# VH-VL binders against q9nrl2r1430to1533, part 294

Target 1, 104 residues: q9nrl2r1430to1533
Amino acid sequence: GGVHELSAFEQLVVELVRHDDSWPFLKLVSKIQVPDYYDIIKKPIALNIIREKVNKCEYKLASEFIDDIELMFSNCFEYNPRNTSEAKAGTRLQAFFHIQAQKL
Key: E = the ipSAE of ESMFold2; O = the ipSAE of OpenDDE; V2 = 0.75 times the mean of E and O plus 0.25 times the DockQ between their complexes.

## First folded at step 17 (VH-VL)

Design gg33 (framework fv_iluzanebart)
Fold by OpenDDE, second read of step 18:
Structure gg33 (fold): chain C 104 residues (1-104), chain A 122 residues (1-122), chain B 107 residues (1-107)
Amino acid sequence: as target 1 above (104 residues)
Amino acid sequence: EVQLVQSGAEVKKPGESLKISCKGSGYTFRDYWIGWVRQMPGKGLEWMGLIYPGDSDTRYSPSFQGQVTISADKSISTAYLQWSSLKASDTAMYFCARQGYDLKGSYYFDYWGQGTLVTVSS
Amino acid sequence: EIVMTQSPATLSVSPGERATLSCRASQSVSSDLAWFQQKPGQAPRLLIYGASTRATGIPARFSGSGSGTEFTLTISSLQPEDFAVYYCQQYNNYPLTFGQGTKVDIK
């Protein structure tokens, strides 16, 4: 049900945050630090934002939650070249996510 | 309800060390930047630095770099500002403040602690 | 650093009258401009962010306008509780910087 699903989302976010490769995704990118980021990325998102959405019960379907997580990775791969630490971390974290998401 | 509660007033002598605290509640502490702002007596506001408790990412104003240390313990939702050796010129009110954000990568101080008065005199 | 300059230093206004406060940035800060209210012995309170967006719980009589280097905070009808010091602050670039403040007192 909805309550159990929300709990699953919360747990998954916790696991993602605790992962060693979560560092590029913990917080929304600051345009002070990355001035051109928002010229490229039009739908910014990060794990802190996703957690807030979970806490506010904004996800009615698992697919919506998954879409936001996938968007987070998509943004990373769009902005960061493959050889960057961010992209490599994203690749590993996304693989982890895909395994965990099967439990949803 | 978002709330930041700071530690009590301090009276110190030059050369002494000090660590003051700011405890957040009513929100996920680790997910928001916490800043420190100095206000000397009868003066304006000065940004000192920021910390993101989730990963301890820390930023300092050039004017305060090396002068203070900002830290956080996310397990108890607390941020810290500390001096290794206080000076008389450190006498001021110190505020902690949470940074909210928009979805355009901008961060603004939306909630403030009540302030901690630090008095340093010989 | 970006220098924020507020004017006037002191603004004397009668209750019910309009108050207009100015804030100038030494270089463009886009719309990354906040206004704060501070009363004696209290912490600053966020009034406006993004140059023109009222924070939650802020009365409609407060409004912000401007972009780039020129900004204005307007109190359409000053209430007794509005007498305070007002600060503008840019968060467009590090270091974050505040204006020196405008004191709004009773005429």
Scores: ipSAE 0.872, ipTM 0.944, lowest interface PAE 0.5, mean pLDDT 96
Fold by ESMFold2-Fast, scan of step 17:
Structure gg33 (fold): chain C 104 residues (1-104), chain A 122 residues (1-122), chain B 107 residues (1-107)
Amino acid sequence: as target 1 above (104 residues)
Amino acid sequence: EVQLVQSGAEVKKPGESLKISCKGSGYTFRDYWIGWVRQMPGKGLEWMGLIYPGDSDTRYSPSFQGQVTISADKSISTAYLQWSSLKASDTAMYFCARQGYDLKGSYYFDYWGQGTLVTVSS
Amino acid sequence: EIVMTQSPATLSVSPGERATLSCRASQSVSSDLAWFQQKPGQAPRLLIYGASTRATGIPARFSGSGSGTEFTLTISSLQPEDFAVYYCQQYNNYPLTFGQGTKVDIK
């Protein structure tokens, strides 16, 4: 034993972060860059926040982890029109997530 | 504990190149912006630029764009500040600092490196 | 760029006294303002962010107030270790800008 293994949540976040379509989700939108984002999105979240919550053992159930990932995608589709590169990346990453989440 | 450790003091001549480093530990380095701040001898603080190590997104102060290059290697939790050709006017203390954030997209410097003194003289 | 102006340039106080430092922004920065302490030969240390939120480990004698363009840092009972230069910094717009600093010196 003695080898630290990533939790299932940690492994999934790492896979999401490495995915080519993760770029809109890596960090919180800067309010300097997108001033109206926080007027529209009431529960902002990003992969770096989810990773921190995983590292701090803040998810008690797989459903809580899944809810935060789904919130991230929901925010993307709420703010970004369907024909944007952000929304298209979100659509592909969400499909990837649904396949991986079957392992949880 | 969050810690930023910078490379040691440098003494250089005008026209020489230089690359100084800032190594983060105690947190997930790739997930936080790192900024560089200059302090000329006896003067205040000047923001130079930012980098997000996770995707190499980079922002420069207009005063420093073209004067320096900011980069990072997330695999070794290290950010860099580089000059292709130093000038005597680059003599200063250079600090790296991590940005914390709130959930409304504001970013502020929360932890600082100890500084790297760069002296450029003939 | 947003210009940050601090006053006074130097504040001479005795230990145990209250110190009040001012910072003015050339345009509104909302509450996106931080205060830093710097001692000779040392890196800046974050004291306050969001205009009024004390950073972790910062003593309760440090408090920040203000919003928009006018901000204040108050040290309620100055300790010997508080003699330093204090900088305000806005993070509401690029480029990020600092005030020139207020030196808190012993009377």
Scores: ipSAE 0.805, ipTM 0.919, lowest interface PAE 0.8, mean pLDDT 93

Design gg34 (framework fv_iluzanebart)
Fold by ESMFold2-Fast, scan of step 17:
Structure gg34 (fold): chain C 104 residues (1-104), chain A 122 residues (1-122), chain B 107 residues (1-107)
Amino acid sequence: as target 1 above (104 residues)
Amino acid sequence: EVQLVQSGAEVKKPGESLKISCKGSGYTFRDYWIGWVRQMPGKGLEWMGFIYPGDSDTRYSPSFQGQVTISADKSISTAYLQWSSLKASDTAMYFCARQGYDLKGSYYFDYWGQGTLVTVSS
Amino acid sequence: EIVMTQSPATLSVSPGERATLSCRASQSVSSDLAWFQQKPGQAPRLLIYGASTRATGIPARFSGSGSGTEFTLTISSLQPEDFAVYYCQQYNNYPLTFGQGTKVDIK
């Protein structure tokens, strides 16, 4: 199902990117702007990286794609306190993702 | 194949406005920072600023803040550099460049447009 | 602002010879350093990023080394198409800054 599965992953990434709560996740945190981020987060990822991996056919299983999205949320909650706008956006976007991921 | 194609050369008078463009192709335009670099005649390279087309996050070099406006239209994969009022000292080659990245949050220019020559003279 | 200083300003070499170009930063830039080649009338071309990683399509005769404040670009066996201006650039802090360039010309 390779072509159909890649279409499903791309469509889900597009839906996540369009979501109002995607703003903390669109691109990697700049090391210059947030110097301590990469001391705390050891496996950084963002939606632009996940989309690139989808486009390059780097996901062989739906579980690998789901793991990268979950890693993105895990990093958000690890770095950002629960009371921040980043963590709140992450909570809402993760709930949206869980609903959409049922299509995979 | 990643390509950045810039608009053609411009000859303007001081006080005129100008908007030049940089169109990306061969990659997901919205997912990469686009920077602008000035090269004055016979001189080296100066970073002006950059924009992330996906969310319009824009940052300027302190020396160019307020001198130019950087914008992008992700629907047509195009970034822009704009002057409200040109001066003779704006005469230069202007390059757009895409920023690649590593997984530690570093960004570096990996692909460049061919340049747009802007000449401002009375 | 981090100042990047390149030396020499001009390097005269013959085809087939080795060229060694230096770049110094006014403060540590770790390995966040790139090298660009620019020929007259052309855009800069990325040669090296991360101080030592060759960009896609760049010939093996180009190599970069160094970290912190001192960096070197080496062209092992200079080809006729390698006569150009070379710029180093740091991306460790804002504003992003370039060296003044080293012109590699024919002896």
Scores: ipSAE 0.719, ipTM 0.909, lowest interface PAE 1.2, mean pLDDT 93

Design gg35 (framework fv_iluzanebart)
Fold by ESMFold2-Fast, scan of step 17:
Structure gg35 (fold): chain C 104 residues (1-104), chain A 122 residues (1-122), chain B 107 residues (1-107)
Amino acid sequence: as target 1 above (104 residues)
Amino acid sequence: EVQLVQSGAEVKKPGESLKISCKGSGYTFRDYWIGWVRQMPGKGLEWMGRIYPGDSDTRYSPSFQGQVTISADKSISTAYLQWSSLKASDTAMYFCARQGYDLKGSYYFDYWGQGTLVTVSS
Amino acid sequence: EIVMTQSPATLSVSPGERATLSCRASQSVSSDLAWFQQKPGQAPRLLIYGASTRATGIPARFSGSGSGTEFTLTISSLQPEDFAVYYCQQYNNYPLTFGQGTKVDIK
């Protein structure tokens, strides 16, 4: 049971990282490059953090894993106007995630 | 568990090319910035630049932009520092270091390689 | 670039004594300040990050304090293995910059 769930999270994170639209989500936004990001976004997260949590077995339930991925997309849409390349990438990657998450 | 292992010492002549390496193990290499730091004999530490192996995003110190090339091969967990034409002034110890992060997007050096001594003399 | 200035250049102390090292930034670096220890022939070792957070495995005798432009590293009871050069480093702005180092030497 739990081992199978962890393997599914690992596979899905790898698929998200490999997706062409993952570029805004691979690593935390640099506060040096985007100084106002951390004034606006109160719970920052990125795929490298989620992958580390998966590898350390920190997700016990699929809902916890899904919540972190959804937080990542929510942060993207909160910070980035809808017409930006970041928001468009986020919309496409989120749709891909929703299809894959049906398996969890 | 986390380790950065650098290539061995090099003795070169001015004008020669050189590529040194830094191999990471014990963590997901593609998910952490790798920085390069120079230490000239008897002097302090100078940041040269960094690379994110997952997407090959690079940042250089202005003093080193155009002087060196930083690259990485995530398939073998290795970062590189390269000179097209060495100068005597490049004689130094070169360290690679992994950048850890806090949740506010700050990056700090948490693990270091043992260093590669590069000697450039005629 | 932000210039980091360390003082003193050399500090001579006996084992068991307290050592206090200072680091000044030419402009505010908030709390984005790290301290490193370097022994002869070795790589730097992270001691403190975020001005005051001890890195994993670092003994409690090492403590960091400060914010903005003035920072201090304190070694409360210096051990023989603590004789080394200590560097401060800011990571608040590019390029990343280090102080010139303080050598802690045996008296």
Scores: ipSAE 0.504, ipTM 0.882, lowest interface PAE 2.4, mean pLDDT 93

Design gg36 (framework fv_iluzanebart; at its last fold request DockQ between E and O 0.82; V2 from the best seeds 0.83)
Fold by ESMFold2-Fast, scan of step 17:
Structure gg36 (fold): chain C 104 residues (1-104), chain A 122 residues (1-122), chain B 107 residues (1-107)
Amino acid sequence: as target 1 above (104 residues)
Amino acid sequence: EVQLVQSGAEVKKPGESLKISCKGSGYTFRDYWIGWVRQMPGKGLEWMGIIYPGDSDTRYSPSFQGQVTISADKSISTAYLQWSSLKASDTAMYFCARMGYDLKGSYYFDYWGQGTLVTVSS
Amino acid sequence: EIVMTQSPATLSVSPGERATLSCRASQSVSSDLAWFQQKPGQAPRLLIYGASTRATGIPARFSGSGSGTEFTLTISSLQPEDFAVYYCQQYNNYPLTFGQGTKVDIK
């Protein structure tokens, strides 16, 4: 036994992944399915990559973790028009993130 | 270490149903695509389909669409390949494989299960 | 679908010699090309991805090159454990497709 306590970053990533609006952010956009994505987005990222970085202790400062999450949202709004389901999900998830990030 | 462990060999008759499994360990299972690949006796490799366990997003090869069902249970780190009605032509080795990725949105098979031999004969 | 064609079907070489395996795609796959090794009774093992990037733990004698439609896997000094079937695979488009394989046999 024993209980393994999650890090603050890991707990926040788990909360983001569980959120109903996380679906555009769970994994990297497939270039087969969206061929022009990587012509527009030069610093791609997704929640699964951020979780791996957390698990490997690659974030030394809370600001580095926050920057990666904000990059993820910035990419969403850059690629997706405002009236899309992706952009709307991103807007709601970003608001949720800003509330939760106050814990960091 | 990353490991994919598949269920044991199966001997079935035509018309029977079957569900085989692939259990991942040593990594966050829900965060990596899992693919299924068929290898008929003495033949090469054929891609059947892939699933992302985190959201159950599933993609099939046109040759296998409607012939098999791919599913996953992220709570037990297991992916499944299922037939509703087996045919003799389904006799093959079936491999599951995890997909790694690059930062340009490409996905490639990096770790493989040991394979499940399925024999369908009367 | 993109057809992957490997040549030769069988390559007979002696230990210590250089082996060169070819893979051709029916249309451009950019650098989205992987090479796998399969020994009898075993699962495939990733050797190369991105046409030229060696996978973790793969010996330096294995190297990949090419882009677009023409690709090569080179084994610079063949070891006894290298006698196997080698498959190329494109992951640039669905459906994902494999070559038919090149069997590397002892001469």
Scores: ipSAE 0.760, ipTM 0.912, lowest interface PAE 1.0, mean pLDDT 93
Fold by ESMFold2, fold request of step 20:
Structure gg36 (fold): chain C 104 residues (1-104), chain A 122 residues (1-122), chain B 107 residues (1-107)
Amino acid sequence: as target 1 above (104 residues)
Amino acid sequence: EVQLVQSGAEVKKPGESLKISCKGSGYTFRDYWIGWVRQMPGKGLEWMGIIYPGDSDTRYSPSFQGQVTISADKSISTAYLQWSSLKASDTAMYFCARMGYDLKGSYYFDYWGQGTLVTVSS
Amino acid sequence: EIVMTQSPATLSVSPGERATLSCRASQSVSSDLAWFQQKPGQAPRLLIYGASTRATGIPARFSGSGSGTEFTLTISSLQPEDFAVYYCQQYNNYPLTFGQGTKVDIK
């Protein structure tokens, strides 16, 4: 742990944001733009929130960081039908994440 | 220490172009919506639009769609408001503002720039 | 477009007295309502968001209430620095809209 873990969390978020399939996950879903989202998703999370939590040192264990990232993908698959561009992007980004997470 | 610093006052003639700026500091600029708000002399506040610098997602008020361009350069933490051809009726104070959020998906203005006075006269 | 209507347009109040400002929405905005204070030559300052939550650093004499279409900002004991224009603003739907303002003047 410690300083090396925090640097790893920061770098992983950077890599996720840079990935072409990050677009559904960059920001917390807007209630205006997607009115029914918060009727279905009760534990919302996105890369902007995860980055803020890393910056504030809110993750004490790598497992906590991984859980938030996995929650982000689970929300995507719960809300979006499998044939949507969002769900397809989520599948590809999650696969990329699993490769990168082996380094934690 | 969230701070939004806008470019200085402008005196322009009708037909000229203009791009004013809003530089954010003390937070992760690319992770927050930035909005622009117009205040005509002696009048109230009007929402012009918002941009998410992280992906350039941009939403305009119908009153300003096609009248201005909102953009951002996240590499220098700066948002912009731009006119291709100014009119005398564009004379106003222009504010940028950051939007905070809640976990119910609502966004609200929490920090404001100091304003940029734009005067358009011949 | 959700029209936000504030009343009164001008409120004359003596220091130490209570000021009550009203804001009505043309349709429900749930609790997605903010209040801002603006002094001449200055940027707006966030006072209240979520209809009733005070923003960081805002004195306890400011309180907000309401939901749906009817909202109130109360200043429980008006101070000299509170003479300003107050705006309500809904963020429940696009376009985001402000009320026309209530000017709070010294009596």
Scores: ipSAE 0.738, ipTM 0.920, lowest interface PAE 1.0, mean pLDDT 94
Fold by OpenDDE, fold request of step 20:
Structure gg36 (fold): chain C 104 residues (1-104), chain A 122 residues (1-122), chain B 107 residues (1-107)
Amino acid sequence: as target 1 above (104 residues)
Amino acid sequence: EVQLVQSGAEVKKPGESLKISCKGSGYTFRDYWIGWVRQMPGKGLEWMGIIYPGDSDTRYSPSFQGQVTISADKSISTAYLQWSSLKASDTAMYFCARMGYDLKGSYYFDYWGQGTLVTVSS
Amino acid sequence: EIVMTQSPATLSVSPGERATLSCRASQSVSSDLAWFQQKPGQAPRLLIYGASTRATGIPARFSGSGSGTEFTLTISSLQPEDFAVYYCQQYNNYPLTFGQGTKVDIK
């Protein structure tokens, strides 16, 4: 990816973080707080990690960035039942992401 | 380069209020837990609590719960530790420290501020 | 809380010699164990995390081992700048807790 793509990834992360439904995704889940999380989720990820990867220029393709974002949502839906606040927030945030990702 | 710079030494009297600060730079401040650790004169390290600036999630040690307030202002990359009424026993060095993470869900202190000496005496 | 106990309280070692520091947890902390070095008038510095991983910039003479409840920090050949107090700390459960420290001084 080029400088423009990097900037686009940065901006999209900013927009995701700013969204009202970002709260389940802001930071890597602590195993102290959720002891069984890592028994279920094998590829943990969150917006703090994704932003770090962006800052380190680890995404060479937009598809790689998108894959991590989708993984983040997938993890949420895998761990959280549909009727939870986390899953509902994830559904709304993912819809927002899909709209914004069209700019990539 | 990750840096944590704390406010200067404080000399206070019992009953006074105090708020000390810790400013982070060289990383995305809102994306990392930041904690406070007390070290009384000639003693060891004591975990006080941590805060995640991105959502203000805060965790206290039971020993310090209700004794201090931890806060953060992510707009200026600064964390705070404050007392409403100091005691002589609050005399100590106070360190702020950032927490790194691993993909197993663990968080550990990786970078430290230089410390703020707080002296409380009549 | 998980109590961390370090031994010995003081370790006197000659420059160039091997130093072995022990840290025990009152219950298993898996590998969620860090070692810190603190010199007089300075902030602690991270040496080891995950029980055995050296932090960035830490010399190879520092090594950590152990899991569960028994941990060891080894300094293979003590350098003049290594005389300090060393703390272990578990981050496996709240509250986070430190050992009481081991002072490594010159013999």
Scores: ipSAE 0.925, ipTM 0.963, lowest interface PAE 0.4, mean pLDDT 97
OpenDDE, second read of step 18: ipSAE 0.915; ipTM 0.958
ESMFold2, look of step 19: ipSAE 0.642; ipTM 0.904
ESMFold2 (binder alone), look of step 19: mean pLDDT 93; pTM 0.945
OpenDDE, look of step 19: ipSAE 0.916; ipTM 0.958
ESMFold2, fold request of step 20: ipSAE 0.703, 0.735; ipTM 0.914, 0.919
ESMFold2 (binder alone), fold request of step 20: mean pLDDT 93, 93, 93; pTM 0.936, 0.940, 0.943
OpenDDE, fold request of step 20: ipSAE 0.924, 0.925; ipTM 0.962, 0.962

Design gg37 (framework fv_iluzanebart)
Fold by ESMFold2-Fast, scan of step 17:
Structure gg37 (fold): chain C 104 residues (1-104), chain A 122 residues (1-122), chain B 107 residues (1-107)
Amino acid sequence: as target 1 above (104 residues)
Amino acid sequence: EVQLVQSGAEVKKPGESLKISCKGSGYTFRDYWIGWVRQMPGKGLEWMGIIYPGDSDTRYSPSFQGQVTISADKSISTAYLQWSSLKASDTAMYFCARLGYDLKGSYYFDYWGQGTLVTVSS
Amino acid sequence: EIVMTQSPATLSVSPGERATLSCRASQSVSSDLAWFQQKPGQAPRLLIYGASTRATGIPARFSGSGSGTEFTLTISSLQPEDFAVYYCQQYNNYPLTFGQGTKVDIK
């Protein structure tokens, strides 16, 4: 994308990071702390990685940015059972994202 | 470019408190773990602990738990290492280092500060 | 804790020769192993991570190999600036641990 798209992606990532429900998504899951995570999740991602991709201008289309955010939520729901605090935070943050993504 | 700049050398007496700093620039500070590593004179490297500035998640080496405090202020891109009461045995070079990551949840030191020499003597 | 043991403690090599440094872990660390170079009065410098991936800006003469418990750092055609202490470090488990270092001296 252009400068407009890049600015919009930056703003949205900042809003996601500041959201109360961002805590499971801020940084990549540590394999030392969660050893089986990478046996289950084949395409790991987190908000810090997405922000770095935005800063390096690696998203050329809004759909590519949206796909990475959706992958992040998909990974959360794949690894974490529905009744966990992680899955509940993911559900609320994803709803917030869907509203904000209308700006893109 | 990624840079970590540490505070200057300190000369202290046993029992005094001390707080040294590590300021990051050239990257998004809040999005990378920062670690502290001790090197005693003529000795090798010892990991002390790490902190993630974005959420203040902090992990200590068991040998340093309770001996030092690691903190960070993401608003000024600065991490800190603090002693409430210094001992002569704390005389060492202290390095801060950023942790890079791979996409399998591994974290490794990729960029280092220049070091802060702390001398504790009576 | 995982103990990292380096050998030899000191290696004497002439410029232009090959240097081979060993690092052993007390238990498997998979490929979560890094190599660092430290010159007197300087901070450590990352050379290799993931056992065999060269860090940005590191010359091709540095190569790493191994997995599990046995690792090797090789410096082909040693240059004058390569005389330093080299540390291996595992990041497979907490606490993070370093080897005791191998000093590469001029012969």
Scores: ipSAE 0.752, ipTM 0.916, lowest interface PAE 1.1, mean pLDDT 94

Design gg38 (framework fv_iluzanebart)
Fold by ESMFold2-Fast, scan of step 17:
Structure gg38 (fold): chain C 104 residues (1-104), chain A 122 residues (1-122), chain B 107 residues (1-107)
Amino acid sequence: as target 1 above (104 residues)
Amino acid sequence: EVQLVQSGAEVKKPGESLKISCKGSGYTFRDYWIGWVRQMPGKGLEWMGIIYPGDSDTRYSPSFQGQVTISADKSISTAYLQWSSLKASDTAMYFCARFGYDLKGSYYFDYWGQGTLVTVSS
Amino acid sequence: EIVMTQSPATLSVSPGERATLSCRASQSVSSDLAWFQQKPGQAPRLLIYGASTRATGIPARFSGSGSGTEFTLTISSLQPEDFAVYYCQQYNNYPLTFGQGTKVDIK
């Protein structure tokens, strides 16, 4: 059959997922493994949730998609001290995202 | 439609190796944990372990650590459960199941494969 | 490991009657409790998660309640297709653990 044409949002999520610094963001933090995460972070999100929202056509505006990605980075910097591997990965991936988001 | 399709029934002798499969479709396979659950004949359900296909993050139940290997190939949307050397006590139905999630970091099994019956006898 | 205990082992009910199934955890699991239905020869089917949230497509006659260590699954008006084994499962801590099951059969 035909190849599924990816939306601009889908293409950007694929690029983020493939990035070496995506590891802290691929899936929701498990509360079993990080018990205090959900006491601190009130609007949790991750790339797998964002990809599902894209696939279900839940983003009506590019700003809504961008807001969810920025929320993901904001949560990372709120929970993780700046000298951690998570925060450093988040800083690099956020810079990459800002460049790629110009395609939108 | 979300589906998990497992490989067919196996009849084996003690000491033989075996690898069974669970293929996901109807969703983004790499973005959901897959778990394995054992059901001994006439008994209840036992969790064996889980894997996240997107990064191969794997967690085992202590009872199954070192007894089985869980793996996944995200390029073909398939998870695997493998034994190096089967025992008669491995005779059971083996289910794969997908983890759904809530936005509070909880993971629960939401869709299940049909099961693979493994019979190990001399 | 958290031990899940279900009661009764077998519940005999007539169609149209209410069925009440109990599940107890050996330590608090908060609301991280799911209920599954398993019919002979079939895979388990998710009914309830988060102790009280019905899964998509599950009829309103199924309801869950409880938190901490005591949980209940209620089937308000038992239908013929509801005769099955029901399992509770905690997902509050590893290893994930299931109850031994309650068999709901016809009188």
Scores: ipSAE 0.631, ipTM 0.888, lowest interface PAE 1.5, mean pLDDT 92

